# Ledger of designs, part 13: VHH binders against Nicotine blue oxidoreductase (nboR)

Target 1, 204 residues: Nicotine blue oxidoreductase (nboR), of Paenarthrobacter nicotinovorans (Arthrobacter nicotinovorans) (q93nf6)
Amino acid sequence: MGDTDLPCVTGVLLAAGAGKRLGRGPKALLPYRGRTLVEDAAETMLVGGCHEVVIVLGANAQAVCARANLEPYRIVVNHDWSSGMGSSYLAGDAAAHTKNHILVALVDQPGLSVTTVGRLLVSHRPGRISSAAYSSLDSPRVLRRGHPMVIDAGLRPAVASTVSGDAGARVFLRQKPWLVDLIDCSDESTGEDVDTVEQMYRLL
Short names: E, the ipSAE of ESMFold2; O, the ipSAE of OpenDDE; V2, 0.75 times the mean of E and O plus 0.25 times the DockQ between their complexes.

## First folded at step 3 (VHH)

Design k2 (framework vhh_enristomig; at its last look DockQ between E and O 0.11; V2 from the best seeds 0.00; counts 0 for: pae E 11.7 > 2, grease 27.5 > 24.2, placed apart)
Fold by ESMFold2, look of step 3:
Structure k2 (fold): chain B 204 residues (1-204), chain A 123 residues (1-123)
Amino acid sequence: as target 1 above (204 residues)
Amino acid sequence: EVQLLESGGGEVQPGGSLRLSCAASGFTFSSYAISWYRQAPGKQREWVSTIYSGGSTNYAESVKGRFTISRDNAKNTLYLQMSSLRAEDTAVYYCARDEYGDYSGWYEAFDYWGQGTLVTVKP
């Protein structure tokens, strides 16, 4: 048994939200590119280079599993999803092998691309976090940190220890910004999510 | 620099009303969805309401029918009219330019909210 030349990365897809603001059931099941949003995002993470994908479900997990083909992926149901995003982050982190880096993505950020995933994985440096970053048309010189992001295996315990309620990784990132590499992905997406019917144009 | 400044908090008796304001600067206010969040002592911050650029509104179930969100794009100001207030509404209220909905409420590099305004509903 031999090691690979590339580090193993577990994709962690956070998909536990109820989608209440959109009003069309679980956001994970919204149509995108001929399938559901969760199926598209998970496949993108695998094709982009993740060794495996862990999908964290919560609200309506049974409906999502019944209506989406998630057989290629590992499913974690976070029964505490209503306590905030932090619990979903921790559930996904805990499911990944301790030796692996994790690539964290959000299901409700459409426009995740194989190019963005690959760019982050190639840019990864030991002991650091690589975060996709985006600029807007009205602020093209300002990069905004977003998702996906790659968290080095060695940093995972420190990041997890800072998770508080709805914060996820952001407490760590705000406290130790010198460990974060911003990777410009503005050519692939704005990093916006989908919240209303008016914003569904992001799914086009 | 993006700035959001909350005001209008205070003490009120149960069943009372308050109107919160949020003054925005440093961005094109009329083009963004703007939200109210709240955080009770020792609790997680929770979403309260959102108003979108086109004027559509959404509310958390806990406040639906009691709170009304609105915006004045000419004054770059967001409002939250709160009525039928209960003890459980006691919290610091924050306005935010909300880049992510529901589950994606991570504030990674784009945390544009201030110190908030305290609402206390007396027992």
Scores: ipSAE 0.000, ipTM 0.152, lowest interface PAE 11.7, mean pLDDT 78
Fold by OpenDDE, look of step 3:
Structure k2 (fold): chain B 204 residues (1-204), chain A 123 residues (1-123)
Amino acid sequence: as target 1 above (204 residues)
Amino acid sequence: EVQLLESGGGEVQPGGSLRLSCAASGFTFSSYAISWYRQAPGKQREWVSTIYSGGSTNYAESVKGRFTISRDNAKNTLYLQMSSLRAEDTAVYYCARDEYGDYSGWYEAFDYWGQGTLVTVKP
C-alpha cells in the first residue's frame, strides 16, 4: 500500500456464477463492447479510479481465464462458488488489503460505467457505505440500491460477518441503514443485471 | 392495480402507543417482503422495519424493542405496533413493497409506496 494516509480502494468484481439461466455459458464471457463482460467491467473499475481490481471467478474459472485477457488484474478462484454469492464476496474481501476500501461490482451489470465508479469514489465518506442507486420508469419516485457499492475499510469485517449463502450485504444494509449513502446513478443505468436473452441481445 | 394504504396515524403523548396498518391489494401479498419507512419534516426518508415473506423481521436500531412489525396474510394487511413513543418518532409513516422479496442478497427495490400516515408525538 501507499505511504499516504489516504486509503486505497480495491475493486472486487464478482464473476463466479455459472450463468445457467441464459444457457450460453458464464456471464463473464458474454460479448460486450467488442470484448467480454468481465474484461469490460474490470477495466471500467480500474479506469474509474480503483487502485487495483480483484476478479472473483468460480464455476467456469478455467474457461474464463483461457478466453479473456485478465492479465492486468488479480484473479481469485472461489471453489465454494456453488454455496452462493456470499462466498464469492468473502473471497474477494479477503483478497483486499485490510486497510483498503472495497468497491464491489457484479460482472453481469453492463450498466457499470467509469462515471458511476468515479461518482461513488468521490462521494464516499469515511465510516460509511456508498451505494449506487437507480430509479426506473416503473418506479420513478424510488431509488433502488444496487451495485456497485463502496464499503469502508472499517466496516468490512462487520459486513463480512453477516454474509452467508446467497445473502450478500443486504442484511447489513438494512440493519444499519444510517450508514448507507445512496448515490443517484439513474442517468447512467437502470441498475439491472443481464438475466434474460432480451437483455443480452441489447448488449450486442 | 397494486395499492398500499396506510392508516392509524394521529397524535400521541410521549411514552404512548399507536398501531399503524397498511392495507395491500392488487398482488399476492404473502409473496413479498413489506417494509415501514418514515420521513420527518426536513429529513430524509429512513427505514424502520421489514417483515419478510417467510415471517422473519428486521428493525432499525432506533426503534428496536419499541416497535413490532407483523402481517396478516389472510387480510393482506401489514401492521406496526409502536410503543414508548418519542418526539423523534414524529414523521409520516409509509409502507412499501419489496420487489425482490427475500431472494436478493444485494439489491433493494421497492416498487410501490403508500401515501403515508402522519404520526405526531407531542406533550
Scores: ipSAE 0.011, ipTM 0.260, lowest interface PAE 10.4, mean pLDDT 83
ESMFold2 (binder alone), look of step 3: mean pLDDT 79; pTM 0.804

Design k3 (from c03b with R59Y Y107W; framework vhh_7ubx_2; at its last look DockQ between E and O 0.05; V2 from the best seeds 0.00; counts 0 for: pae E 15.1 > 2, unsure alone 64.4 < 65, placed apart)
Fold by OpenDDE, look of step 3:
Structure k3 (fold): chain B 204 residues (1-204), chain A 124 residues (1-124)
Amino acid sequence: as target 1 above (204 residues)
Amino acid sequence: QVQLVESGGGLVQPGGSLRLSCAASGFTFSSYYMTWVRQAPGKGPEWIATISSGGSTMYDDSTKGRFTISRDNAKNTLYLQMTSLKPEDTALYYCARDEYYDSSGYWSEAFDIRGPGTQVTVSS
């Protein structure tokens, strides 16, 4: 019986940052929709179609686990989180089954929606990287890649080999742009993360 | 106004060295990933290197070992040290503002502006 089983997709939620800039603790624990950003993002990934969700924690991992309900999800603690986003990516990648695609998302993107996740999963082509893309008001005709992104199971080792420091899949994406499919998600979000006080207030 | 201005280009013999500079203004330089790209006549843009706000570097394989990207956040300046230059390195070199990266470990990808470029010509 031919290996026709479509590989599953593991959601990898990167939430290892300290969130020091906002002065309100880790971004993962920011209130959003009556719960926390990490809870909301993880649920969105699962409901959106991921088979499972791996949450990569780092800074304040104990606090996050204590305050957020993360029972439905797999937790990975990156003790080397301070070395950069790359180590968190690798930790999440390593937690996913080798045959699975991974959908990588950032916890500080409250604009993540079930629709966006679903769109990427449905649009994903084998052997490729599917990236959410967003236009700006200033450049409505220009799509820029952002998160989340789906990395094909076959490409995961190659991507991982390029990861270091603050670089996640970035090096790979720059080296092999022809493997990247941009999926327009401009109707769902601007692709912006929570980096400003104004953005934070919009969540409250 | 957000602005990037490249300098340091010129004519150099094969095997020579050049140091490019990029002066940034109008934004918080230290918060952004910065990138060097080049474009030769008749060719598409080519990525060279990127440096994070924290100083982590990424290189394309074609220039790895010969080119070094660095930054001085206090001076709002990006650098590209080029060594062992080859005729194939002839191109217009651009500095580009890339991803926004916060000190908390969260980042967003935004490659939105670049300078007018500085010409590098490698010829005997």
Scores: ipSAE 0.020, ipTM 0.381, lowest interface PAE 5.2, mean pLDDT 84
Fold by ESMFold2, look of step 3:
Structure k3 (fold): chain B 204 residues (1-204), chain A 124 residues (1-124)
Amino acid sequence: as target 1 above (204 residues)
Amino acid sequence: QVQLVESGGGLVQPGGSLRLSCAASGFTFSSYYMTWVRQAPGKGPEWIATISSGGSTMYDDSTKGRFTISRDNAKNTLYLQMTSLKPEDTALYYCARDEYYDSSGYWSEAFDIRGPGTQVTVSS
């Protein structure tokens, strides 16, 4: 590597799930904060400091692209979406420049904030994974690992080698927990998830 | 003492439905992600689904749309609603306590806890 520039961060938004169980079409298209879930998450990642955002779509890619404004972002269609979330993770990872860190977020986990993204990026240490963490509901001192998470560019090959089925990065995280920095983002949690967003939508 | 006990398995016809339950005790159930795993004879464990403490769900694609994970935090119970069952779903199904991070470390006993399982057999 003849380049001494600091690495950039590619946001990787995993949004390949079909979402049919909701009866409203793909979860990526559910309304949230005045836009769709996918638009809100991607914009939040970009504004929060990601250099670019790669959105991984699956079975409903055409419908999502037709109904959401995704022009600011790069789209990757995972043709293997039915094999599980692991294939979506690999597709997004492969689309990012090898020298970049990736910030991985799930469209199914709404409530991502610009502050959370920024905090992860400024806190990130080389050679590590920086994971947003949230206190448990019954114990605000006890942090649990969540999303988004930053995978250091140097760790991306090792993480990818562990990916199988619908596990995504979880296998690596369980095998090497000492490489994970938990970044407390409990103050930024809205407490909302996809089911809560659906409930609000039904009441509009 | 931490304990997970599965129930609701049995013999069912192809295309049928079952609802599995997992009763939890000895820990703060509402604070943990919970996971269903299955293991057929002669195969390794197969992850099915995980549900967060707040109810967000993740599914293996092979059972997605047919299986639904849910929880009742007031009853300390995890559920798996299974529909459109196929002979290939025949397996021992067990629940597991998933991801928990103690702010003092990542090696809490909260990980790797699972029950003895309940048998599901799908046959004509």
Scores: ipSAE 0.000, ipTM 0.130, lowest interface PAE 15.1, mean pLDDT 76
ESMFold2 (binder alone), look of step 3: mean pLDDT 78; pTM 0.778

Design k4 (from c02b with N58Y; framework vhh_enristomig; at its last look DockQ between E and O 0.02; V2 from the best seeds 0.00; counts 0 for: pae E 9.7 > 2, unsure alone 64.7 < 65, placed apart)
Fold by ESMFold2, look of step 3:
Structure k4 (fold): chain B 204 residues (1-204), chain A 124 residues (1-124)
Amino acid sequence: as target 1 above (204 residues)
Amino acid sequence: EVQLLESGGGEVQPGGSLRLSCAASGFTFSSYAISWYRQAPGKQREWVSTIYSGGSTYYAESVKGRFTISRDNAKNTLYLQMSSLRAEDTAVYYCAKDLYEGSWYTDEGSFDYWGQGTLVTVKP
């Protein structure tokens, strides 16, 4: 990660989902750009400027490790993955060095780009959350919060304290919206995930 | 302020039908995936059904063919039509708004607003 202008950031890739709605096995193993989603996303986070990447696995963790080359990354298995994204968030947060910011990304969002990661890291302000934001085709003038997002090291304990399973980190974001900077990334992605057969066109 | 208000719960005989409603306010309802979840006593909350902003619908295996999710974007209302009800369907039913526009994440951990719930009891 280049110079003193960039924060020290642990990438936290949430990849614990089972992919049941899609019917194609664990989402982490879905094909994308000649690799798996998990490989592509993790490499994108490193190349975009994260100092390291922690991958949080859950559903089918052994199969994912057998099928994907994850040697460059740290793996955390969240055995409570079925309780929701909150438990996976906490597992990734706990694995990151306490002095680092974390950049949280979702494996289900195949439009993650090196440019988006870099933009967030460059734009990040101390004591805040920097969130990629996207306009939709339905509301092109309105930015909506999405992923990835950077959680300042100083805020990590406060965010974690609001997480209780399904409640997740989102409670903090709703309670303190003034701490969130929206960074327009609409030029790079729609922010959509891959969850249904109709959404699989994103993998083309 | 985002609010979700479920209604339509009650007691029903086995094989009966019930229609749940969820009135939504404080956000652009038509732009989000909305889901039904349920929680039986002593169990963790489980996913029941999701309808996406584009109209696609999905169901848990245990309710396929018996439950129908729908939405009325003009009225900002989500519905769950339940038929052929069984004792196993007894639970508090919740509607939930996806955190992300356009169904950016659909696993249990991506929903950021939940209603108070409405109790459905299927008598033995």
Scores: ipSAE 0.006, ipTM 0.153, lowest interface PAE 9.7, mean pLDDT 78
Fold by OpenDDE, look of step 3:
Structure k4 (fold): chain B 204 residues (1-204), chain A 124 residues (1-124)
Amino acid sequence: as target 1 above (204 residues)
Amino acid sequence: EVQLLESGGGEVQPGGSLRLSCAASGFTFSSYAISWYRQAPGKQREWVSTIYSGGSTYYAESVKGRFTISRDNAKNTLYLQMSSLRAEDTAVYYCAKDLYEGSWYTDEGSFDYWGQGTLVTVKP
């Protein structure tokens, strides 16, 4: 089967949050590895194997664009960002070609690695969702799904139909767990988001 | 049809080593987490080790540092290298296939297929 028959993968980086909990501005602009979280995540997605990256911004769009180098990426501004992550997901989904798979990642998850992205893309099966999954020392037998995740092009409309508020793809994933392949990424990260000041300081 | 067939069991002296194998068929082996369990006489079956599709490995505390789980996806085979064997390791060892591709993500892992087991006896 020629390389021409495989659908492309659009990276969708969700970075529309205001980061109010941290009190240091939008999470997208937090320093990380000598640059910003949004720059790091976006580059990781490309290097990991995404064909393109769509960055979804919100109320912080002007500030993020002013302070981060996002020139290599497509920018989508979700003006309805206050309604929740769902609207940002939908905005990113809509920006991707209908025939492409999407790899969805969150900007506030610094554990995203090139290896994780690559692993998901290589492991992806047609008609399915491939989700990064993480175990813990406390529960080594159990993988918990997290981000990033690859959504098959064929499933994108169905997923989108279930998205509202802050639910994102969670509702769909819960309703149809048999469509989800968990990809073990425990060796790369814990899957935790940066949600606390303590977590932030660990990154600095 | 999913099939799991354990082999490699036998009698060994304390401190000895043994390598178990589990031959798998009837499913995409590389896509599933596979586990070893064991059941000693008069005891409940207990978890020993799991290797996930991504290669991560986990062990029960009782076997950490002594047992090594591995897989050969090309051969559809799961292995358990056992070293420094103890009398308390005596059991029938089972391999088990995870319910879902990738892994189990509920509160407790579960498995939908089991082999017939292979007996390991550690005695002087």
Scores: ipSAE 0.017, ipTM 0.272, lowest interface PAE 7.1, mean pLDDT 85
ESMFold2 (binder alone), look of step 3: mean pLDDT 78; pTM 0.782

## First folded at step 5 (VHH)

Design s34 (from c11a with G112A M113F V115I; framework vhh_enristomig)
Fold by ESMFold2-Fast, scan of step 5:
Structure s34 (fold): chain B 204 residues (1-204), chain A 126 residues (1-126)
Amino acid sequence: as target 1 above (204 residues)
Amino acid sequence: EVQLLESGGGEVQPGGSLRLSCAASGFTFSSYAISWYRQAPGKQREWVSTIYSGGSTNYAESVKGRFTISRDNAKNTLYLQMSSLRAEDTAVYYCAREDYGDYEGWFSDTYAFDIWGQGTLVTVKP
């Protein structure tokens, strides 16, 4: 309406999961760099250039708020978290101003860096989705889509509609790959997550 | 050894039906979402359908209403029931394992993973 500035970016950090496969309580509270994954990820998003950071909590939200220092961030509790992460994304999307782009990140990706966030924000183009992309050891020249991602403000309604229609954001991306820009972040991270006990080495 | 092995491909006439199978071994099949992809001659590989560990399904718009994905966790097997087949469905069909962890397919791309089957050829021709 009365905007004199271009749209800002709201960071949405998805941290609502119970960590069922890992079995060590909420992933948000896993130790990382002398604090917790949720604190590290949220600060990285803010320092990297997000105007604000919305943290979507669900499973054990009270314990996360009691144990982590989340004072600088906006907290949204998704009471429907057990229905799947689509509901958590929708909660985060609803909390962000409609004019803003969303940078969405997962709490269980310890390789998130200020450089990666800044690179995505600088590279982002109107009407597109900018995805961090990573090469694997077995395919060092092939870039594969990963996290975080910037969803253009203009695409958010279509993404949200797909998610609420029993399809995840991934389905939107697979049906409309021409809307996705891959931004190489292999120099910053492998794009790997922590989901099982065998993957805990990624927190070291 | 982790493996995905497709079978059931063959030649079929337009309007016909065919059922593909994908046998999985070496991992806990029930814990993963599994997808079908296809690659037609001279074209890039495209996503066809996904079935999640909880049993929910998604389909590419080009196959909605014609294809049905299903799984049998006791047999570690994925199926694709294809009906009303068209010449443009001619392709090599692949199954692929997706590792979504707690996030159930959010932003994941099977192109990022190394667990693909060998493929099975489907030819729709009179």
Scores: ipSAE 0.026, ipTM 0.406, lowest interface PAE 5.8, mean pLDDT 80

Design s35 (from c11a with G112Y M113F V115Y; framework vhh_enristomig)
Fold by ESMFold2-Fast, scan of step 5:
Structure s35 (fold): chain B 204 residues (1-204), chain A 126 residues (1-126)
Amino acid sequence: as target 1 above (204 residues)
Amino acid sequence: EVQLLESGGGEVQPGGSLRLSCAASGFTFSSYAISWYRQAPGKQREWVSTIYSGGSTNYAESVKGRFTISRDNAKNTLYLQMSSLRAEDTAVYYCAREDYGDYEGWFSDTYYFDYWGQGTLVTVKP
């Protein structure tokens, strides 16, 4: 099966934030597994099955490009990054071919794995959104939506039209939950991110 | 340190109105998106509405046109004005601080929120 037989998946890695709450410079450059978070996440998306990976940079984009090895990936600089993550998503969406599904991942998610990416891509159904989902020790039978997620090519315009500022895909998902397939990834990760100094243990 | 306290719940007849309040302390209220959620007996928590730091709002389809979310940053208080109440609106209502840093807009479930209030019960019955 070639890429012309099936719609391709473009990975969109959101890495535009300044890391202001963490206070350790851009999260994209945080040390992880002998490299940087942005390098690890982008490679994981590509190895996991994305046809290409678009990295959306913003804060300190020039420094990120200078210090991380991003040559296998397409870089999009969002000059409006400070207006909120929604603008970064829209920049990544605009960079992806209109026929492709998008797999969206966040750079501050160290639990992203090749297995999780592959599982989402294999499970994806036309006309749906496939979301990685995670259970907690307190609620082991309850799955909660997380990252990454695959947005079907046919739903991208509707998702983009609802994105504004800080809303992201969250508004679309909350208003249309029947379009979302939860894919259990609890065996791979907790779905947690790194936003504060207290959470940096997640990089270990 | 961070605290959210809901109030304003009570019993109301179908078609009636109530205004809920959520008093926040221990953080810079104006910098965060704050949401209302509800949980009916035997059901999972359901998102109701969000107001962002810039003042924009979003609503669940089931309450759109009937509920209005607002905030008073000077008083560190969140409001939910409810009108045309139905039996299906009977639930414990919670406010929640939505704070996931630079990428907060991507989380869509209640499990990942930093802080929840104690809740306030709304009962709609004849």
Scores: ipSAE 0.014, ipTM 0.358, lowest interface PAE 6.8, mean pLDDT 80

Design s56 (from c11a with N58Y; framework vhh_enristomig)
Fold by ESMFold2-Fast, scan of step 5:
Structure s56 (fold): chain B 204 residues (1-204), chain A 126 residues (1-126)
Amino acid sequence: as target 1 above (204 residues)
Amino acid sequence: EVQLLESGGGEVQPGGSLRLSCAASGFTFSSYAISWYRQAPGKQREWVSTIYSGGSTYYAESVKGRFTISRDNAKNTLYLQMSSLRAEDTAVYYCAREDYGDYEGWFSDTYGMDVWGQGTLVTVKP
């Protein structure tokens, strides 16, 4: 009868960045809905259906752990966060059981919702990558791939193999678009992130 | 000050070859991954190829085996050697710098690029 049973999924929240362009300290600690972005995102992933949530910290990890309530979650500190683009993803991937799918989310996207997480988990198909997708202002009829994404357990080794040193997961996705299922989440969010001071209105 | 300038576009017949160049200035070119994108009339901008600081190269399936990306760090220049050109390769080709400043954007096609060139037109016609 359809999509009643959710897959066994580890949420991986990438929160290791320094927030260099924004200049307001780590994005993980940006105020959001009476708490912090990291707390909101992690709880949303867990409530949305992830079996567990792994938070990958790096820049200012001690301050993030001291100031945010992260007790329900597993913390992985990536001490090499500044060395390469993929190192934080690989740290999160290594922390997840090999049989689990991974739902990857970024801490700087305040529009993450329980509905979006649940929709991805319910829609996920074996051997696929399920990506949240959003309509753009320049092309309202065209869906663009965004995050969060569910990476099938069977594809994780191939994704990890592509993610090395300075290469990101988007290279794998760009090379193998036929493996990606776009799940329309335009009704929940625009898929926007917070990278600059001008974009901080997205936290309101 | 930070700038990317493309050149080398033009008209070419199907099956022909063309070499594009992208001159970089205002940053440490050798430290960044640089990509080629293209945009055909009426379509979204699509990724073509990336070369990483360590020399690793990646290609869209539509151009694999036909296009070769390379870099000359001493000249701060990126190249795209195109061969076996097809009508569907007609597009404005853009050079773009991968943003190493915020790794959290690297899952997204939209948010991973922080500097773009102005583009060079490639027209494949008989």
Scores: ipSAE 0.202, ipTM 0.561, lowest interface PAE 4.1, mean pLDDT 82

Design s61 (from c11a with T50D N58Y; framework vhh_enristomig)
Fold by ESMFold2-Fast, scan of step 5:
Structure s61 (fold): chain B 204 residues (1-204), chain A 126 residues (1-126)
Amino acid sequence: as target 1 above (204 residues)
Amino acid sequence: EVQLLESGGGEVQPGGSLRLSCAASGFTFSSYAISWYRQAPGKQREWVSDIYSGGSTYYAESVKGRFTISRDNAKNTLYLQMSSLRAEDTAVYYCAREDYGDYEGWFSDTYGMDVWGQGTLVTVKP
């Protein structure tokens, strides 16, 4: 499993959702900068420094693979995507080599940039979680954790254990906040997603 | 109107106990994870405990073993049983509904909440 034991980072792009709230089909296929959100996000992760990118698909996986050029990436289809978001994270985690750190990103967050990915990878410290963090206009001095984030290889089993219940990774992060480094990315993005039709302006 | 209303706060001596309640209205209470947060004078809001629709409970390290979160779905009410109270537990306690409609809810910090109550004050004084 791999030619070297040097720590690498596997990008895990979560793209399994049906886009139910948006009603425009799978978010992975939303038009963005002359291609699709999934293509843009995956390339951004790879160019930003991820050794490889694993894309977790679920809803409409066949249509996504047919319409998007995902040939450079590893595709994992989560057939249990409808059981909850945690199952998609676990599928991506299982696909990554156990020695690698994981950089987790969401397909519906168009503010993901090469600069943000690179900043997280350069800032990452052994045994920690490095989270992109964003200030709001209401609280410009307060950083709040967001996406993407780097989970150290050594912490992945504990994070996966928390996610496998009805709780998400945030429970692990709330219980162990001293393990989290907030990396200010407010200059690159607001950390906002595209979840409703009214938010589609964020794709501009 | 979606609403959360806290009650049960008051003054208590160190080592004492209080039970806080949070009454929910305007949404399907049983379908949501609900949390307790607190804010001490001059400090930022911190997470205390949460309870998921399936019954799973989680606690901040500072309150584990002393506080117990529970819910009564038939009454649309959340509880926080507090025991062995300390001076550092003095805070306004808030009930909050978790927004977990997307992956942001799974990885975001304390501000992944979409509905907050007005708070109830707990003062621990000798």
Scores: ipSAE 0.165, ipTM 0.545, lowest interface PAE 4.2, mean pLDDT 82

